# Miniprotein binders against b1l550, part 4

Target 1, 279 residues: b1l550
Amino acid sequence: MRLPEELLERARDIHSEAPSHRIKLDRVGSFGLKVPVEFKGFLLLAEADVWVSLPEGRRGVDLSRQVEAIYELSNPPKDPFSLCREAAISLLEKLNYADSSGVSIRFDAPLQDGESLKYYGVEISSIASDEIINKIRVEILGMTACPCTAELIRAYKSSEIAATHTQRSLGILEVSTKAEHPDPDKLASIIERAMSSPLRTYTKRPDEGGLVIRSLSNARLAEDVVREMIHLFLEEFGHLPEDTHILAAVRSMESVHMHDIYAERSFSLDEIRKEISSH

## First folded at step 9 (miniprotein)

Design re14
Fold by ESMFold2-Fast, scan of step 9:
Structure re14 (fold): chain B 279 residues (1-279), chain A 82 residues (1-82)
Amino acid sequence: as target 1 above (279 residues)
Amino acid sequence: DPVREAKLYFRFAKFMIRLAERLLERGDVELAAEWYKEALELLEEALEIAEEAGNEELIKEIKEEIERVKKLIEELEKKLKG
C-alpha cells in the first residue's frame, strides 16, 4: 500500500522542524552497516557506524544521505583507513547543518602465524570538523604467567603445576591522533611483545609445554604488561604529535580465580614524557 | 525518500552478491556463504523499507532476489557439510 503524496511530503520535512527541546546531540546516524574493505591484500567484511552532530534547532538528520556516503565509497572496496577518512569528510559536505561527522569501522584483522592465520580485533574511526582526528583500537590475545607461579616452578620439579597457573590475557592499545592512523600490525606486535608469550593458532603437546615454560621464564603481572606496552609504544610511535592520546590496558583472565584482573593507563604523549623526565 | 533508500540498499546488496560470486569462482565456498548471508540481511532491510513505501514492483524484485540467495546459501551449506 502506497502512502498519500501529501503525507509523504510532510513526513520528509519533519527532519528540518524544531525539536521539542533545543538540545544539541553529539552523534546521530546509521550504526551497524556491513561494508567490504581491502586490508593488506585481504577482502574483508567490516562493520561501520556513520554519524553527524545535530544542532539544537533541527529535529533530525538525513539518514539516507549518510548510508549513501559510505556505500558509494565502498564500491570498489578500498582500505578501511581511506574509507574512514573519506566518508567522514563526505558526510560534512553532504550534511551542511552538521558541525562534525564521524565514521568507525570494525573488523578482525588477519595476522600470519606460521603457515596459518590468526585474527586480532581492529576498530578505527575518523572524526571530522575543522580538523580530522583519527582513532585506532587494537585488541589481541596473548599469554601471561604470574611471577608467584614462576617462583614455585623454580622451587619444584613439576611442570604440571605451571600449566594450571598460566592464563590468557587481552591486550589493548587505543591511539587518538591528528596524524594518520598507526599501523595496526605494529600495535598488535607491541602488545604481543609485552606479554609473557603470544598465543598460537595450533600447538602440539610438546609445543604447548614450550610455550608454558617460555611464559614462566618471562612472568609478568598485568601491571608489568601495561608498563612494557607503553615503553614499546614510545619507541615505535614517539614521533606522533604531542597531543596524541593513548590508552594501554590488559585484561587477564585468571585460570585459578573466578574473576579477571584489569590494568590500564590513559595519557597524552606530552603528559607521559613530562612524567618520565621528572623521575 | 523511502523508495530511494530501499533502492540504495538493494543496489548495495546486489554489489555484495557479485563479490560473493567472485569468491565462489575462486573456490572459497565458506567465505562466499558468509558474504551471501550478509547480502541477504541487506536484501531483507531493503524489503522492509520497500514495503513501508508501498512500491509493489520493487517489493517483487527484492523478494525474487531474496529467494535466489536463500537457495544459494542452502546449497553452499550442504556442500560444506559434505
Scores: ipSAE 0.031, ipTM 0.570, lowest interface PAE 7.4, mean pLDDT 82
Fold by OpenDDE base, second read of step 13:
Structure re14 (fold): chain B 279 residues (1-279), chain A 82 residues (1-82)
Amino acid sequence: as target 1 above (279 residues)
Amino acid sequence: DPVREAKLYFRFAKFMIRLAERLLERGDVELAAEWYKEALELLEEALEIAEEAGNEELIKEIKEEIERVKKLIEELEKKLKG
């Protein structure tokens, strides 16, 4: 049933009306769109959010134009980095009343794991205003072994093997920069290397044993993991602009507790460099 | 520390061997054989690491255990076929 064109025109008029309350909104848009993207040779269906700011004098956003903007750029499928950036710019062009726009694209990124694949979560975003800010968030699961329990057991019974409990931990790196989006595979690698051991999709018993042994030999607190993530990040991405903002975090799903342990540090590259140099 | 890693693999293998022994005591010969084989793989990995580390004493100890486990596997396999 096609709504009469006259009704569609009236609907457009509603969005352009003055609101009852003249208040600017920071983000108005469509969330949970599905868009195809090309990533590392894979064609993936990603979830996308698109939004713009809304001035105080406008009742609503032209949502159809937002959706059109991202889908036009999604055919043919392209890399999510370019898509985010280009779509953010396009939104500002198409919606001239907006002073800012944003696009976020989320998907599970494939990662080679021997003969199989594992994955990490990635969210790629771009926010456009007077400047373009690129944001990337990577989340990947790893394993942590607790050093505290190991020490307690060692104190109780002299053992060369530090038996301890292990748990899955979610590592998070979020980077916001005026530069290009950092490589998500490198970010994922940093997180994995910062943990006691990575997770594997498929392991035989000897391989599994080796993974556990590696974890036990590299027991780390959640705090240790975050610090290591920061250290490794600085080594790999220290060349980014000084105003680049980073969030490094770990959520450990503790196996001996009913709650999770969480640790984080938010910082700019400038701030952390000053902190390290002061020691 | 490669030596530490080798020792960890070696001790883990020994633990698996002890578990396999318990399985034998329970009459689970097939499962015990499987665990001995897995333990052997861990011993071989431990040996490789120990050799890379150049720890002669550890190398010798691991080799002796490898030979012991190989004989056990052979005996169990004969028992399973007979």
Scores: ipSAE 0.000, ipTM 0.199, lowest interface PAE 12.7, mean pLDDT 86

Design re15
Fold by ESMFold2-Fast, scan of step 9:
Structure re15 (fold): chain B 279 residues (1-279), chain A 82 residues (1-82)
Amino acid sequence: as target 1 above (279 residues)
Amino acid sequence: DPVREAKLYFRFAKFFIRLAERLLERGDVELAAEWYKEALELLEEALEIAEEAGNEELIKEIKEEIERVKKLIEELEKKLKG
């Protein structure tokens, strides 16, 4: 049932009214929108959140204008980075009472794995105000192997390659920058190279043996993986602005414990360069 | 509406041009060059849409901005090399 236009015209504009309490809100928006995106030749269904700041004198946000901002730009599907930035700018232009806007887009990114594909998690955002801050978070599973148990078994067996327990570990790199979003495939590559070995979607028996031997020969603590991720990040992305902020983290799902091991480091490029150069 | 779409991309381009100009005034030459390049891509997309729509006034405005931004990028890239 569609209401008559005359009735709608007589209705109060609730969103433009003064609120009960004059309090500014930082983020008001539409969360969990389904949006198609084009990523490196793949058509993917992503999930998006869009928001704006709401001033203390305004009761509500026009949600239909928020949805219009992102959907107008998503047909035909485009790359999620351009969509994120353009939608954030569009929100500010369509909603003139807002001081800032933001868009976040989440999807599983395909990655070549021999003749197969595997997937890693990507979340990107753009926050627009007087400038744009671009953020990207990449999460990918890899394998770690305990160096302590490896050393004990090596000593006992007098073998170059020692048995030890292995576990899945989640590697995390998050970057916040005034420059464009870093390439997520490069971030995923950094994480995998820091691990004892990558994980595979499909493995035949001889390939599985090789993967296990690789991890055992390259045993690493969660702490080792975080340090290596930071080292590799600086080699690849050290050119980013000095106020770029990075989070590097690993969550190891320990096979011999009832709990996980977690290691992280947050830093700006300026901070980490000073720290490393002092050693 | 192609005209409305072209104008939308033109507005996005102008946002990045203003951002780049501000960064350049602050001495952030590398970031300024990056955002001028983003603006150029948006201007070129706006031009394609405007040409399909046949809006002569908009085509002229977009072409003028493309020429200006291309010259600025060349100038900034020369500074970065030297």
Scores: ipSAE 0.000, ipTM 0.439, lowest interface PAE 11.5, mean pLDDT 83
Fold by OpenDDE base, second read of step 13:
Structure re15 (fold): chain B 279 residues (1-279), chain A 82 residues (1-82)
Amino acid sequence: as target 1 above (279 residues)
Amino acid sequence: DPVREAKLYFRFAKFFIRLAERLLERGDVELAAEWYKEALELLEEALEIAEEAGNEELIKEIKEEIERVKKLIEELEKKLKG
C-alpha cells in the first residue's frame, strides 16, 4: 500500500515542527541496520547504528536520510573504518540541523586459527562534530587458569604443574582516539596474549593437552589479565595521541561459582603513563 | 594427613581474608563482611581438624586468627547497622 504522497509530505512536516518541550537530544537514529562490509578479504553482513543530535527546536529527525546516507556509502561494500568515518561526515552534511553524528558497525571478525577460523567481536564507530573521534571495541574469548587454587593444590601435593580450575574469560579492549582506528587484529592478539591461553576452534588431542598445560603454567587472575592487557597495549599502541582513551576489561566466567568475575580499568594514555612512571 | 588438611583450610581462609581486606579498602563493607564470615567458617573447620591432629602450634595460630577475624566482623557489622 503506497501511502498517498500527501501523507508523506505531512509526515515530513511533523519532523520539522517545534516540539512540545524544547529539549535537545544527543542521539536520534536507526539501530540494527544491516550493511555489507569488506574486512580482510571477507564480505560480511554487519549490524549498523546511525544517529545524529537533534536540536531543541526540531521535533524529529529525518530518519530516511540517515538510512540513505549509510547505504549509499555501502555500495559497493568497503572497509568498515572508512564506512564509519565517511558516513558520520555525510550525516552531518545531509542533516544540517545536527551538531553531531555517529555511526557504529558491529560484526564477528574472522581470525585464522591454523587450518580453521576463529572469530572475535568488533564494533567500529566514528563520531563527528567539530572533530572526528574514532572508536573501536574488540571482544575475544580466552581461557584463564586460577592461580589461587593452583597454589593451594601445590601446597597439598608437591607438583611442578599444579592442577587448577579453568574457565572462559571475555577480554575487552575499547579505544577512542582522534587518530585512525587501531588495528583490531592487534587488539585481539593483545587480549589473547594477556590470558592464560587462547581458545582454539580445532585441536588434536596432543595439541589440546599442550594448551591446557600452557594455561596451567600461566595461571592468572582476572586482575592480572587486565594489567597485562594494559601493558601490552602500551607497547603496541603507545604512539597514539595522549588524549586517546582506553577501556581494558575482563569478564571471567568462573567455573566454580555461579557468578562471573569482572575487572576493568579506564584511562587515557597520558594518565596511565604518569601512573607507571611514578613507580 | 590431617595436619596437611588443616593447613589447606587455613590457607583457604587466608585467601578469603585477603579478598575481604581488598574489598574493605574499596569501601565495600557489606561484601567484605560476608567474605570474612566465610573465612571464619574455614578457620573453624581448620581448627577442628588441627585439634584432631593434636598440632598445638597450628591450633594456636588458627585460634589467634579466628579471634582477629571475629573482631573484624563485629566492627564491620556495627558500621553497617549504624
Scores: ipSAE 0.000, ipTM 0.171, lowest interface PAE 13.7, mean pLDDT 86

Design re16
Fold by OpenDDE base, second read of step 13:
Structure re16 (fold): chain B 279 residues (1-279), chain A 82 residues (1-82)
Amino acid sequence: as target 1 above (279 residues)
Amino acid sequence: DPVREAKLYFRFAKFLIRIAERLLERGDVELAAEWYKEALELLEEALEIAEEAGNEELIKEIKEEIERVKKLIEELEKKLKG
């Protein structure tokens, strides 16, 4: 049933009306769109959010134009980095009343794991205003072994290999920069290397044993993991602009507690460099 | 350090063997056999690493344990078939 064009025009007029309360909104848009993207040779269906700011004098956003903007750029499918950036710019062009726009694209990124695949979560975003800020968030699971329990057991029973409990931990790196989006595979690698051991999709028993042994031999607190993530990040991405903002975090799903352990540090590259140099 | 790694595998294997022994004491022969087999796999890995490292003493110790575990597995398998 095609609504008469006249009714559609009236509906459009509603969005352009003055609101009852003249208040600017920071983000108004469509969340949970599905868009195809090409990533590392894979065609993936990603979830996308698109939004713009809304001035105080406008009742609503032209949501149809937002959706159109991202889908026009999604055919043919392209890399999510370009899609985010281009769509953010396009939104500002199409919605001239907005002073800012943003696009976020989320998907599970494939990662080679021997003969199989594992994955990490990635969210790629771009925010456009007077400047373009690119943001990337990577989340990947790893394993941590607790050094505290290991020391207790070692103290009780002299063993070269201290038994300890292990748990899955979620590592998070979020980077916001005026530069291009950092390589998400590198970010995922940093997180995995910062943990006691990575997770594997498929392991034979000896390989599994090796993984456990590596974990036990590299026991780390959640705090240690975050510090290591920061250290490794600086080694790999220290060339980014000084105003680049980073969030490094770990959520450990503690196996001996009913609650999770969480640690994080938020910092700019400038701030952390000053901190390290002061020691 | 390959020697250290080999020792770790060897110690871990010994730990699995201890578990298998406890299972055996409980009468869980089938499960014990499975754990002994897993231990054997780790011992074999430890041996490979030790051989690469050229540690003769460790190689000898691991080989002796391999033979012991193989014999145990064989005995348990006979018990399960009989």
Scores: ipSAE 0.008, ipTM 0.294, lowest interface PAE 7.8, mean pLDDT 87
Fold by ESMFold2-Fast, scan of step 9:
Structure re16 (fold): chain B 279 residues (1-279), chain A 82 residues (1-82)
Amino acid sequence: as target 1 above (279 residues)
Amino acid sequence: DPVREAKLYFRFAKFLIRIAERLLERGDVELAAEWYKEALELLEEALEIAEEAGNEELIKEIKEEIERVKKLIEELEKKLKG
């Protein structure tokens, strides 16, 4: 059955009606939208979430206007950082009842790895209100080697490069700032440099042996990796506003256990500088 | 407005199809196939919304694009498998 246009025109505006209960909602929106983006010369298909706050006196949000906000700005594809910021602002302008808006965009970022590519995870967001807060989360796998087992085996074998268990570890850097999003390639580089060694898409057996030996010679606890990530972050991004908030974390998928090891630290730039300068 | 919503998804799907076509022109067959598959998913969403709205003209247009894209995907998959 086709609905007449007259009927659709006369239909109630459900979204503008009073709700059954006068309760504010923090985030209401469209999640899992597919959006093309241009990232460092690559055309990628990203996944986006868009949302707004909903006041206590309004029953619902205009979903079509949310979709319109991001899709209009995604044609032609643009860099995901500009898209994220511009869409958040557009949402707040188009949905005037909202106190805040947000946009998140997720994609796998290509990274040159010799003559191959490898990929790391990127999630960016912009949250708009009286100001804009930009957030970026980068996740990349690397290799860690256990220094405790290395020391035990070195004591046993004397004067040999110690054998120890190695495992894949996931490094995480998340940054929230009033400045522009940090370059995710630089965040990924910080994580990889903090690890015992990076992972590769393609290696020949001699190169693989060298990577393992490097890892064994640079054995690191999860706690060591987090501290090194923070140190390297401050060297590269210490110029960001003092109220910039950072999460540094690592999840080590221990090859000798059925469980993972996790280490993290959250801090503001102001907080960490005071901590370091007191020592 | 479900008709407006269906048109938004349809417009976006057509945009992804244009990207896939450019990838084919560059010889990136595998990547083009993936973009066509994402476009197909959006076309199917647009069709569902258009069917609920009862817009017969839009339903017909979307169905025609779905059939075209499905055939393209099948042809590209055959090329990749040899």
Scores: ipSAE 0.000, ipTM 0.264, lowest interface PAE 18.0, mean pLDDT 82

Design re17
Fold by OpenDDE base, second read of step 13:
Structure re17 (fold): chain B 279 residues (1-279), chain A 82 residues (1-82)
Amino acid sequence: as target 1 above (279 residues)
Amino acid sequence: DPVREAKLYFRFAKFLIRMAERLLERGDVELAAEWYKEALELLEEALEIAEEAGNEELIKEIKEEIERVKKLIEELEKKLKG
């Protein structure tokens, strides 16, 4: 049922009205949009959020224009990095009352795992104002082995050869920079290398054994993993601007506890360099 | 990569050996012997894989460690029977 055109012409533009309370909003937009993206030769359906700031004198945002902005740029599908950046800029151009805009795109990134594929979670974002800030968040599961259990078993003189308990751990790297988005595959690799072992989609028995042995031989606390992530990050991405902000975190889904262990460090490249140089 | 796999088993065996040594330092001879035996099993697996891979250097290193660990086990078993 189409509303009569005559009624549409008489309708007030509610969004352009003055609000009852003159308060600026930081983010107003559409969340959970589905957009196609091309990533590493794969066509993926990603989830997208788009938003702009809203000045105190405007009641609402033109949401239709926001949606239009991202979909126009999504056809044909392109890489999510360019899409985020271009869409953020386009939003500011289309919505001239906004002083800031943002786009976030989330999907599972395919990663080659031998003859099969595994994946990691990625969120790519760009925020535009007077400057453009690019943000990327990578989440990938790995395995950690606890170094404490082996010591405890020895202390109790157990006659059984102690294997330490293992658990799944979620590693997180979030990078915000004025430079281009860091390579998410490299970030995922850093996380995997920082853990006791990576996870595999498919393993033959010998490969599985090797994976477990690797984990046990490389037992790490959640704290160790975070420190290792930071160390490896600095080696790979130390060339980024000094004002680049990083969050390194691990959530270990402990197998012997009902709760998870969490560790994190937030820092700028400048801050962490000063910290390391002081030792 | 079979060489990589062999090295993993070898490293884990070495870890167990170090743990066994610490147990001995604490006077836990029986438990140490068990850990050495487990290490020996892993060394033997590592050896098999290394031989399949044809890595002569790794084979030599593993064999030397096997002989060392076997001798240790024998000594500990004598101590436990005596």
Scores: ipSAE 0.000, ipTM 0.177, lowest interface PAE 13.3, mean pLDDT 86
Fold by ESMFold2-Fast, scan of step 9:
Formats: sequence, structure tokens, C-alpha cells
Structure re17 (fold): chain B 279 residues (1-279), chain A 82 residues (1-82)
Amino acid sequence: as target 1 above (279 residues)
Amino acid sequence: DPVREAKLYFRFAKFLIRMAERLLERGDVELAAEWYKEALELLEEALEIAEEAGNEELIKEIKEEIERVKKLIEELEKKLKG
């Protein structure tokens, strides 16, 4: 059975009605949209969320206007940073009852690694109000080696090169700023350089041995990796506005434990500068 | 407006299909198959919305496109295995 389109058009506009309770909502929108993007010469299929604030006097949002905002800007495919920022602004323009809008775009970023490619996770957001705040989260796997076990084995073997356990560790850098999004490849590079060694997509046994030896020679606790990430971040991105907020974190999938080790630090550039200069 | 919403999802699914066709033209069969599968998900969402709206013409168009894309995905998957 089909209902005529004219009947549906004459139906009440539910979204514009007063709600059952006069309560504002912070984020209402369309989540899990698929959008094509171009990232550093690669055509990728990203996943996007779009939302707006909903005032206390309005029952619902116009979801079709949200989808229009991002889909119109994604044809032809463009870089995900411009798409994110432009769509957030467009949402606020199209939905005039909203005080704020936001767009989040997630994708696996290819990274050149010798003759092969590896992938790392990227999530970017732009939140528009009377200003625009850009956020980026980068996650990449690396390798860490335990310095405690290395020292124990070295003591046992009377100053011969120590062996230790190695494990995959996930490094995380998240940046929120009024400036444009930081380059995710640079964030990924910071994370990898803070690790005992990077992971490779393909390697032969001689190269594999070299990575293990590098890790053993550069053994680091999760706490060490977080501190090094912060140090390297400040060297590369210390020019960002002082109110820029950063999260640096490491999750170590410990090979000798059934559980993971986690270390993190959140800070603003203003906060960390004062901390470092007071010491 | 559910009819407008269904048409937006349908238009965007067709856009992803065109992008997948470009990937296929360059010989990237595996990636093209992945994009067609994502387009199929959008087509199925568009169909649910169109069915709720009761727009018979739109329902028919979306169903035809779903069937076409499903056959294409099957063909590409056979090519990848063989």
C-alpha cells in the first residue's frame, strides 16, 4: 500500500513542534555516513558524523539538511580537512536554529614505508559556533621493549647484551586547536619516533632482526614514550595557539601479561610551558 | 521530509557507484568492490526510507539499482577469486 506524497507533505512538521520537555540537546545528527575523500593522492572512503545543537523549544533536527551539507561538499572528492571545516560551517548556515555544529571524519591513512604501505588511524573534527575549533586524533602502532626485563637479563648474563620482551604499543596524539588541523603524517611520525621502533608492513629476516635489535637498544616504558611524544610535539607544533589542547597516550599490549599498560597526559600549550619553565 | 531524505541517500549512493566505476576502469578491482559494497549499504538505507514514505516510483528505482549493484559485486568477487 502506497500513501500519496501530497498526504505526507500536508502532515505535521514534527521537527518544528515544541518538545515534550523544554531541554536543550548538545549533539543531534546523522552518524556513520560514508563519504569519499582525497588524502595525499589517495582516494579513500571515509566515515562521517554530522551534528548540531538543538534548542529547548524545538522537537527535532532536519536530518536531510545535514546530509545535504556534507554530500554537496564531497562531490568532487576533496581533502578531508577542508571537507570537515566547510561542512561544519555549512551546517550552521543551513540550520539557523542551532548554536553550534560539528563534523567528524574517520579514515585509515596510508603511509609510505619503503616500497610498501602501512596504515594508521585518523579522526578529524571541526566544531563551529562563533568560532571554529579543529580537532585531530592520530593512532599508530609501534614497538616497545621492556627496560626492566632487559636490565635483569643483562645482570644475569654479566654485561652481555640483554634480551627482553617486546610488544606492540598503540600511540595516540589528539590535538584541539583554533588553527587548521595539524598534518597527521607529522603526528604519526612523532608517535613512531617516540617508540622503541616502528612496525613494518613487509620485511625480510635481516631487516626484521635489525628492528628487534633497535627495539632492544632503545627500550622504553609506556611512560617514557608519552614523555617523548610530548617533547617531540612541542618541537614540531609549539607555534600553535597557547590554548591548544593536546592528549598524548600510549597503550602497551604487554606480551608477558594478560592485561595492557596505559599512560596518558592531557595539557594545554600554556599549561605545559609553565610546567617546563618552572623546573 | 522522508522523500527528500531518501532521494539524497539515493543520489549519493549513485555518486559512490560512479567513483567505484573509475576505480574499476584503472584496474583496482578489489577497491572497486569495496566501494560498491558501501554504495549498496546506502541504497538499502534509501530503500527503507522510501518504503516508509510510500513513494512507489522511488522504491522501484532504488530496488532496480540494488539488484544491478549486487550482481556487479558478485561478478567482481568471482573475478578476485579466480
Scores: ipSAE 0.011, ipTM 0.517, lowest interface PAE 8.6, mean pLDDT 83

Design re18
Fold by OpenDDE base, second read of step 13:
Structure re18 (fold): chain B 279 residues (1-279), chain A 82 residues (1-82)
Amino acid sequence: as target 1 above (279 residues)
Amino acid sequence: DPVREAKLYFRFAKFLIRFAERLLERGDVELAAEWYKEALELLEEALEIAEEAGNEELIKEIKEEIERVKKLIEELEKKLKG
């Protein structure tokens, strides 16, 4: 049903009206958009969020313009890093009443695992204001073996490799920086290396046995994993600006408990360097 | 060997006690108390076995640890009720 053009012309622009309460909003936008992106030679359908700030004197945001901004830049599909940055800038240009904008793109990133593929979760974001801040969040599953149970069993039975329970653990690295987005594959690698062992999509029996033995030989608390993640991150990405902010976290889905174990550390590069140098 | 078995339980208990101490250092009083209770159960088992074995030295050592752990549990429980 097309509304008569005459009615549309008479309709007041509700979004441009003064609000009943003059309050600025930090984020107003469309969440859960689907956009194509090109990543490592794969064409992926990603989920995207786009938003801008809303000044106190404006009732609503022009949501259609936001959606147009991201889709215009998504055709042809491009890398999600450029898409985020360009879209964030475009939003500020198109919506001149906004003092800040943001774009977030989420997808499962393919990662080669022998002859098969595994994946990790990635969220790439850019926030634009007087400066551009790039953010990336990587989540990947690994396996942890409990050193506490291993120690108990070792005390009971003298063995070089003590049996212990294992569980899936989700490792998380989130990086916010004024530099370019860090390489998500490298971040995923850091997380996997910090675990007792990586997960595999496909294993032959001997390979599976080897993976388990490796895990048992590298038993780690969730706390150990987080510390190792931080250590490895500093080795790989220590060249980033000092004001770069990092969140390193692990959620261990404990196999012997009904609850998960969680550990995290939030820090800036400057902060953590000072901390480590003081010991 | 009952003496060996008693020593094993005693070592396990000590391990749990160390773990509980670490939890306490983190401020996890409730969880620490639970682990101390578990350690106490192992100490009591160790004591029973040691008594059956007639090892006076081990019995004395375990009893001293039991008293220490019981006192700790009582203190922690008071903190949790208060």
Scores: ipSAE 0.000, ipTM 0.153, lowest interface PAE 15.5, mean pLDDT 86
Fold by ESMFold2-Fast, scan of step 9:
Structure re18 (fold): chain B 279 residues (1-279), chain A 82 residues (1-82)
Amino acid sequence: as target 1 above (279 residues)
Amino acid sequence: DPVREAKLYFRFAKFLIRFAERLLERGDVELAAEWYKEALELLEEALEIAEEAGNEELIKEIKEEIERVKKLIEELEKKLKG
């Protein structure tokens, strides 16, 4: 059976009704939307979440308006940073009862590595209210080598390059700022440079040996990697507003243990500068 | 408005189908197959919403597109395996 237009129009009014309980909700929206984006010459399929705040006096949000906001801005595909910022602003404009809006976009970013590609994880968000806050999280795998075991083997065997265990480690940099999103390729580069060595998608045997030797010669604790990431971040992005908040973290997937090692530090630029200056 | 919502998902699915077609034309068979699968998920969501709304014409259009995309995915997967 076909429903009359009058009934469908009346159904829309329920969202504007008073709720059963006068409770504000922080995020209400459409999660897990598939959105095409253009990133550095690549056409990628990203995953997006869109949301708005819901005031205590309103029963629901217009979900169709949320999907429309991001859909219209994604056709044709554009860079995910502009899409994220513009969609967050558009949501707040389209849904005037909301105090804030947000958009999050996730994708695997291709990075040229010789004749091959490797991929790293990117999640960006923009939250709009009286101001706009931009957030980016970059995750990339690298290699670490244990310096403790390296020193023990070096002392025992008296060799120039110590044998030690190596493992894949996940480096994480997350930045929240009132400025535009930092370039994820630069964040990925900071993470890789802080590691014992980077990982590659494809490596021939001579190149594979070189990566292993490099990691063994540059053994680092997870704690060392986090400190180096912070140091390199300050060199590249110290110009960001002083209330910019950063999370630097490493998860080392220890090859000699059944468990992982995790190290992190959260800070604002103002906080870290005062800490460094006080010493 | 469920009819409006179904139409938005349907339009978005068709947009992803056009991108998959463009990738296929460029020879990116594996990536095209993945995008067709994502479009199929959106078509299935649009169908569910359209069925709840009782819009017979829209239901027919969406079902026709689902059938077309499913056949295409099957054909592309055969090419990738053999």
Scores: ipSAE 0.000, ipTM 0.240, lowest interface PAE 16.1, mean pLDDT 81

